# Ledger of designs, part 42: VH-VL binders against q9nrl2r1430to1533

Target 1, 104 residues: q9nrl2r1430to1533
Amino acid sequence: GGVHELSAFEQLVVELVRHDDSWPFLKLVSKIQVPDYYDIIKKPIALNIIREKVNKCEYKLASEFIDDIELMFSNCFEYNPRNTSEAKAGTRLQAFFHIQAQKL

## First folded at step 19 (VH-VL)

Design ee5
Fold by ESMFold2, look of step 19:
Structure ee5 (fold): chain C 104 residues (1-104), chain A 123 residues (1-123), chain B 107 residues (1-107)
Amino acid sequence: as target 1 above (104 residues)
Amino acid sequence: QVQLQESGPGLVKPSQTLSLTCTVSGYSISSGYYWHWIRQHPGKGLEWIGNIHRSGDTDYNPSLKSLVTISADTSKNQFSLKLSSVTAADTAVYYCARTDYEWGSFRFGMDVWGQGTTVTVSS
Amino acid sequence: DIQMTQSPSSVSASVGDRVTITCKASQSIRTYVAWYQQKPGKAPEPLIYDASSLESGVPSRFSGSGSGTDFTLTISSLQPEDFATYYCQQWYATPYTFGQGTKLEIK
C-alpha cells in the first residue's frame, strides 16, 4: 500500500517487460491462434494486464502482485512442455523475477 | 558484415571425438540470442545438433545428447562443437548458424549461416 | 520429436510459373515455422520466419502461410535463380526439426 510500494511494483513490471524472454508474456494468448489454450488454462494473465492493475492500484498487498506474476509462470509451465520455446523463456524470466522480487 | 566460418579436421576416425569451431567476424557473439550447430548428411536433409543460448544454457538433439557438447568463448568470439564416439553415420557437412535477437516478437530462425565444413568419418 | 513432412519431394517448373510447397507438422506448432532456400554447394539461406514474415532482402514473389499443422511456401512467378532445394523448420520445441526438403528444378 502507498506510493513507495506502487513504485516498486511498477519498476518490477517494467524490468520484466524489458527482459529478452518476455515475448510469450506481453499479452494474453490468442484463442484463435491457440484454440485449446483456454480449455486448459482457466485463470489467464499477462504482463500488460498486471501492469494495468498496478496503474489502477488494484494490488493492496505485495503478495497479491507476486501471486499474479507466479500465476503467469505456472500457466506457462502447465500449458507448455519443458522443451518448448515458451517454457524455456518462462524458466529464464521466472529466475530473473525471483531475483528482482527480493526487493519487495 | 557478419560472417561465420567453420573450422576443424575434415577426416576423423571412428570412436574419436569430432571437434569443430565456428569463428564469428563482424559481430560479437554476446549480442546473438542462439548459436547453433546443424549438419547435412550426403544427399540428405538437415539435422539440428544443438545450440547455446546467450546465458550459457545449452540444448542438444536427444539423439546425440550424451555425445555432444557445445560451448562458447567470448574472448575469441568463437563457439565450438564436440561430438564423441563418432561413426560413419556422423559423416556430413557441418554448419554453424545464428539466431539474432528481436525484442517482443517470435522471430526464431537461422538468419546467418557459415559456409559449411565437410567431415568424413572413416578408417 | 515433431516431424515435418514436406511435399512434393521434387517439382519441375518453368520460369513464370506459380509454385507451392507444403510442410505438415506432426502436431500443432502455432506459427513457429521458418523456410530456407539452399542452392547446390551452398549453405541454406533464410526466406521466411514465423510462417509468413519475409526475411530482409527476400523478393516479394516469395510468401508463406499457415498455422497449426499445415504450412505453405509460394513462389508467385518463378525466376531462374529460384532453382534450389527448400526446407521448412519448426521452432516450437527442441529438437528444432527440418522437413526433408523439396527440390525445385527449372526447365
Scores: ipSAE 0.729, ipTM 0.893, lowest interface PAE 0.7, mean pLDDT 91
Fold by ESMFold2, fold request of step 20:
Parts: structure tokens; sequence; C-alpha cells
Structure ee5 (fold): chain C 104 residues (1-104), chain A 123 residues (1-123), chain B 107 residues (1-107)
């Protein structure tokens, strides 16, 4: 059981943004710096977009919110090999997310 | 002021385990992002041995993975290197180093280094 | 493993000269490069992180540039204290490999 209100979603997103492994996920990946990213990743998403969706009340269910956050991590692991700095950050931030999500 | 200082034996016999400790002062190792070990052989330049993340996760140079262990003791504000089954090829200056973090960006680099400690492996 | 190849291996230059050192990665590593200066008998000192960002306290005559596979460290007006060995290091993926070094000597 958990809390499924917009305040809980915002609190969780703030905690993710504050985490020191959030750096790959704050904004969408730059097409200039990573030209092939959007050829490989079909549903790009980042924390700033998720936060905007929370602010605009675009999530009807907690599962929709959680799905967007997990999509963010899935994109990271799909594009980045496991020994990359991005994938290591993603692994740690995802673990943190799972801990914080249990508190909801 | 953050300071790192390596300590350990300067001479190690072949097949023994090399044990080094990095003592951190002026900063808590639990606050640091990565803590690294690096070595330098005159003919090979700088070689990254591995690191430990503040979470306890470690990454090792694959060429050394079965031989190397990096650990941290937050109560002593220290982190350590153990390198097993050393040979003459492990003769080097060994450095410890930090990678820190600043909100909103990750700094790709080692911003603080120890002074280095010379380790000779010989019979 | 990602190989980092520095060139030249050594440079002879005079005080006041402009010096450029290059580092080439065996694959694209975005901007994930750091540069270090090392004097004999001393630990390396940080100069540049993230390809072009100057570390705190580093003189403005040092600059870095590049992305992808080709990176440069430039010293715009060489000072006596700049004679040292310089290393690049990639941060894209473990092992976080260094270039073999570039020795900058007094002409």
Amino acid sequence: as target 1 above (104 residues)
Amino acid sequence: QVQLQESGPGLVKPSQTLSLTCTVSGYSISSGYYWHWIRQHPGKGLEWIGNIHRSGDTDYNPSLKSLVTISADTSKNQFSLKLSSVTAADTAVYYCARTDYEWGSFRFGMDVWGQGTTVTVSS
Amino acid sequence: DIQMTQSPSSVSASVGDRVTITCKASQSIRTYVAWYQQKPGKAPEPLIYDASSLESGVPSRFSGSGSGTDFTLTISSLQPEDFATYYCQQWYATPYTFGQGTKLEIK
C-alpha cells in the first residue's frame, strides 16, 4: 500500500533530482552531443519532463508515474553499456528510486 | 583542506599481498563520490587500478580484477588497496585520489590526489 | 577497453610559446576527458575536467577542447612552471584509462 497523491509524486521527483547520480537524467540527451541517441531510443524521457507532467497533473495513476521513471532507466540501460559512467549512475539512482517508492 | 595520504610497506616480496591505506583528512569519505587507486610505473605511465563509490560499490581494472580488492572504513576515514600475488611488474608509485560531486553536474576527473608511495616488489 | 593515444610524446618549447597536446580515443567518449599535470617526483595535479572545464585554481592560460574522439589541451603562453608531463584520462567507461603522457621540456 502506498500514497498516490500528487504531493507524493512531487516529493519523489525532488528526491531523485537531489541525488548525485541524477546528472544523466536531469534533461533530455543532447542530439548534438549524442547524434544517434534518438535513432535508438524511441520514447525519450527525463526528470524535467516527468516533473512537468506532475505539475500539469498528467498522471492519472501512480503506475503511470512509475512507468515513466522506469522508462527513463530502461532507456539508459538500452543505450549505454554497463561499464559506462551513465549506466553506473542509472543503476544507483534506480536502486535509490526503488527504496523511495516503497515509502509511498 | 582535503588531504589524502598513502601508507604501507615500501618493499614487498613476490607472491605476497600488497596492502596500502589512504587516510583522508579534512573531509568525510562517506561524502565523496569515488575513491580511487592509481599506480605509475616509469615505463607505463598512469594506470587506473580501481575505485570504490560511497555506496560501497567497487569497480576494478579488468586486468587486475581477481587480484585486487578496494575497501573503505568510514569510522577511520580510510580506504584501502589489497593486491594479491604481486610480481616485479607491480613495482610502482601508488596514488590514492578522489572524485567529488557538485550539485547539478558530475565532474569527470580526480580533483585531489595523495602524495604517492613507492612500492618495490623484489626478492 | 578504450585506448587513449596522446601526441606528441614530447615537446620542446620556450617560455611564452603556445603549446597544444592532443589525445585521441579509440571510440567516441563524448566530452568525458580529464587532463592532469605532473612534475617529477610529485603527484599529478588536476587541470581540466569534462574536456573543457578548468579545475579550481588552474591558471587561465590552460584550456581544453574536443568531443567524440579528438581532444586537445592548450597552454596559450608557456610559463617556467608549466614544464611537466601531461596526461589525459577518459571517464566514459571503466577501466578509466590514461593516455601515455606528453613530456613538455624547456628548449
Scores: ipSAE 0.727, ipTM 0.891, lowest interface PAE 0.8, mean pLDDT 90
Fold by ESMFold2, fold request of step 20:
Structure ee5 (fold): chain C 104 residues (1-104), chain A 123 residues (1-123), chain B 107 residues (1-107)
Amino acid sequence: as target 1 above (104 residues)
Amino acid sequence: QVQLQESGPGLVKPSQTLSLTCTVSGYSISSGYYWHWIRQHPGKGLEWIGNIHRSGDTDYNPSLKSLVTISADTSKNQFSLKLSSVTAADTAVYYCARTDYEWGSFRFGMDVWGQGTTVTVSS
Amino acid sequence: DIQMTQSPSSVSASVGDRVTITCKASQSIRTYVAWYQQKPGKAPEPLIYDASSLESGVPSRFSGSGSGTDFTLTISSLQPEDFATYYCQQWYATPYTFGQGTKLEIK
């Protein structure tokens, strides 16, 4: 979509960033702190990158925007065991995203 | 000024259920991120029992999982621990604690603790 | 479970000394470590979160460092009120395990 759809994407990204459990997803995972991350995760993505793509109108379809957000969560669950602080945050933020996405 | 205070019976018989309540003053429990129970065994140090997240999600130490329940009552500004089928090994000082939140960062720590309550499991 | 091993188990030092307490995790836990001080007969008190961030009201003589498996708590100039037992705790994964403690005795 048009400008209305891009405003909805921006609003959703802002709500995700403001959520308590956004902390693992704000920026790409540090290769210094997590050396093996990029050996396992081949399509890394984070909220700052998604927000920039929205701002630059790089999403042609709403499905492309949603796919990037779901990729972000999928990466989290692929790398992090269920009992980790990251995976717990991811589970909660994904649930929040699904609620907000229904409102689109 | 946030205050946490544990309350409950100091003596519990083996096989019974230990019930403790943490009363929170000067702060709404709905504003906290995690609310924890921890115990300190005589001579053994600290053991994390479990927590409840502000969403209502709970996590328990796997060693206690089927025996422990943590719940919150926001109307009373309290959260509670129930530990079933207790033995002498459950004798400890029990603490409640908070993990606060800051936007954009998970705080890896417990910033406020209760004073602790001694529980003895004995016949 | 992730095991946290503290060293030394006990240390004696003089006022003004620099004291370092270490904590080693059984696996990489990034920076997800907290430190606590516990004085006799009292609840633990928070010192450090996220490996190196001081809790509110903690004197600047306390500092934390480390990432991965090796973490340190340093007191740069020991004061008489620093007599206590110190615990680390990992926050990477449940159960959120504690180290066994380090007792600091002031000479």
Scores: ipSAE 0.723, ipTM 0.897, lowest interface PAE 0.8, mean pLDDT 91
Fold by OpenDDE, fold request of step 20:
Structure ee5 (fold): chain C 104 residues (1-104), chain A 123 residues (1-123), chain B 107 residues (1-107)
Amino acid sequence: as target 1 above (104 residues)
Amino acid sequence: QVQLQESGPGLVKPSQTLSLTCTVSGYSISSGYYWHWIRQHPGKGLEWIGNIHRSGDTDYNPSLKSLVTISADTSKNQFSLKLSSVTAADTAVYYCARTDYEWGSFRFGMDVWGQGTTVTVSS
Amino acid sequence: DIQMTQSPSSVSASVGDRVTITCKASQSIRTYVAWYQQKPGKAPEPLIYDASSLESGVPSRFSGSGSGTDFTLTISSLQPEDFATYYCQQWYATPYTFGQGTKLEIK
């Protein structure tokens, strides 16, 4: 089961990264561009970090993997108002994720 | 190679619905990130009306007086604009435009524009 | 809405001059700015995206810079075909507002 789950997580991350709305989530937010980001967001995370955790087999349960993905979106919506380009991208990407996550 | 062309009636009566279509050639609208409508009142600057994402997600400028509706028809490789209950204030040149997607980055801008079509609201 | 205050509203210059147009956002918008050129009776044409990236086919004499709230479009050496109206646009949040425009006229 673990090997199968690992493959599923890996595949889902690949699909998220390839999505055209992944641009806000590919890597951690730049402190240079967004100086106050880390004053607000206390658990920063991005797809590259999640991918690394998957590769290191750090996710033992699907719920743990899902939690990190949801945290990523939560951070986006916490920091970015809903009318921002990031929030719009996040909304669409999250919807895509929720569909794909049903396969986990 | 990518071309956008606006089409529709150049004259609309007040209180009627303004309808325009943007025909895209040389590129599938399903491949574009955003498809926009912009207008320019006579002798004035540019005003963003709204857009539609390839997924069908739409976004409109809330400052417009008229109700905005943007839709896409992938079978015709077109997207359209509707403004309801127009007034003389809606007289303008209307442009459609594209925002393309580059993997890993959102290209902040509209890189391809139509030539524009003049719409006059008059009795 | 995010306001883009463009300055100057008009500028007269001569061929060969260095021209600078500024756009100030009402709030920080990162580098999410585009610049366009519009000639009379024509549709706008893209110049710059993401504040400083030159669109394909645009002469290298055009450049963009800035982040946060202050953005600049620069023409290093003005050419006859550059006399036009220029617009900035923010892409941080909808509505994606434009500056009011800068008309570049021949002196």
Scores: ipSAE 0.909, ipTM 0.959, lowest interface PAE 0.4, mean pLDDT 96
Fold by OpenDDE, look of step 19:
Structure ee5 (fold): chain C 104 residues (1-104), chain A 123 residues (1-123), chain B 107 residues (1-107)
Amino acid sequence: as target 1 above (104 residues)
Amino acid sequence: QVQLQESGPGLVKPSQTLSLTCTVSGYSISSGYYWHWIRQHPGKGLEWIGNIHRSGDTDYNPSLKSLVTISADTSKNQFSLKLSSVTAADTAVYYCARTDYEWGSFRFGMDVWGQGTTVTVSS
Amino acid sequence: DIQMTQSPSSVSASVGDRVTITCKASQSIRTYVAWYQQKPGKAPEPLIYDASSLESGVPSRFSGSGSGTDFTLTISSLQPEDFATYYCQQWYATPYTFGQGTKLEIK
C-alpha cells in the first residue's frame, strides 16, 4: 500500500544520498558558482527536494518519483559535458538508481 | 597510515609494454574514490595519465600516444598501469596517487602519493 | 582539454616575503582546483583542495582562493622550507590537467 511505497521511496533516497557519487545532486546548483545554470535548466531539482516531497507524501505513483529522479539526471547531462566530473558521477549514480528502482 | 608504492621494471625497450603496479597499504582500494597514475618527464612538469574508480570505471588522457590500460586487483590491494608500444618519450618518473571521498563532499585533489618510480625507455 | 596557464614560471624571493602564484583556466571550472608542492627528487605533496581548503598538516601561511577561471596560491610569509616547485590542477573535466609549474627560488 501507500505506506509501503513511501518507505521504499524513502529508503531509495537514503541510498542515493549515501552513494559516493551523490555530491553533484545533494542540493540545487549554486547560481553563484554556475551563473548560467538556470538560464539553461528550467526544471531544477535535487535529492534534498525529492526527499522533502517523499516526506510530504507528494508522490502518489512510483512513476512520479522515478520521473523526478530521472529529471535530476537529465538536467545533469544536459548541462554538463560527458567528460566532466559531475557527468561521470551522474552516470554511475544513475546506473545504481536503475538497479535499485527495479525493486520498487 | 595510508601508503602507496610503485613497482615495476625500470628499463623497457621501445615498442614493448610498460607495466607498473601500485601497492596500497593501510587502506582498502575499494574504499577510495579514484586511483591515479601521473608521470613527470625529466626536468618537466606533471602529466595526468589516467585513473580508475572503485567501481572499475576508468578514464585516460587522450593526449597520450601510447595505449593506456589501468586495472585494479582488490584481492592484492593493488592497481596497475600498462602503456603499450612505448617510445623514448615515455621515459619519466611514474607516480600513483589517491583521491579520497568524504560523505557529502568530493575533495578535488590527490591527497596521498607514492614515492615514484623511474622508467627509462631505451634499446 | 582544459588548459591551466600558471604564472609566473619562476620567481625569486626571500624569507619572509609574500608570494603569489596564479593559475588561469581556459574555461570556467568552478572551484575544482588543487595545488601541490614538489621538492627536488621528491613526489608532489598536496597543499590545497577545492580551491581554498588546506590539506591536513599544511601550515596556515598557505592559502588558496579563486573561482571560475582565476585561481591563486599565496604564501603569506615565505619560510626556508617553502622553496620548491608548485603546481595547480583542475578537476572539472578529464583529462585532469596541471599547470606548467612555478619554481620558487631563493633570491
Scores: ipSAE 0.904, ipTM 0.955, lowest interface PAE 0.4, mean pLDDT 95

Design ee5
Fold by OpenDDE, fold request of step 20:
Structure ee5 (fold): chain C 104 residues (1-104), chain A 123 residues (1-123), chain B 107 residues (1-107)
Amino acid sequence: as target 1 above (104 residues)
Amino acid sequence: QVQLQESGPGLVKPSQTLSLTCTVSGYSISSGYYWHWIRQHPGKGLEWIGNIHRSGDTDYNPSLKSLVTISADTSKNQFSLKLSSVTAADTAVYYCARTDYEWGSFRFGMDVWGQGTTVTVSS
Amino acid sequence: DIQMTQSPSSVSASVGDRVTITCKASQSIRTYVAWYQQKPGKAPEPLIYDASSLESGVPSRFSGSGSGTDFTLTISSLQPEDFATYYCQQWYATPYTFGQGTKLEIK
């Protein structure tokens, strides 16, 4: 059960990373490019961090994994207006995630 | 090699719908990140009309007075532009263009353009 | 909408000159800028993407720089074929607006 879940998490992260709308989420937002980002976003997260947590078996429940992914999107939409390229990418990627997450 | 070609009537009457098609060759539209329509009024600069993502998600320039519709037909490897209720202000050269994706980063730009097609709105 | 203020609107230069064109965004747009070259009666051609990345096949005399609100296109040594109109475009938010253009003419 747990092994299957771990594999599912790994696979889902791989799919998210490979998605063409993953570019805003691959790594933490650059403070150089976005100086005020970390003044607004208090729990920054990215796919590389989530991947690392998966690899370290830090997710015991699917809900924990899903929470981190949703946090990642929440951060994006909190900081970026709807018409931004990041928000648009995030919207599409989140939709993809929600479909894939139903398989967990 | 990727090639884009605009096609459609060069003359449209006022209040009618302007319809253009961009035919893509050498590349599947399903592989492109964005497919755009741009226009250029005579002697003026470039104006972004809108785009369609490979998923079918569309975005339009709200500054346009006409209703904009962009759609894609993967079976024909084409995407199209429709502007409803056109006026003389819609007279322009219309371009289609591509934005591609390089894994890990969005290639912010349009790397392939059609040669453009002139559309005149006149009675 | 995000405004891209391009300057100068026109510039006269000679072959061999260093030419600089600037675009100023009405707000911070990170590095999400592209540059295009358009010759009379022709479609625009890509020069730079993501502010500083050179498009394939573009001569190395072209370069782009900038982040935030100020962006620059530089031609290090102007060649005869470089006389054209240049446009910047922002990709931060829709609509993906262009600068007004810079016409580079022969002095």
Scores: ipSAE 0.906, ipTM 0.959, lowest interface PAE 0.4, mean pLDDT 96

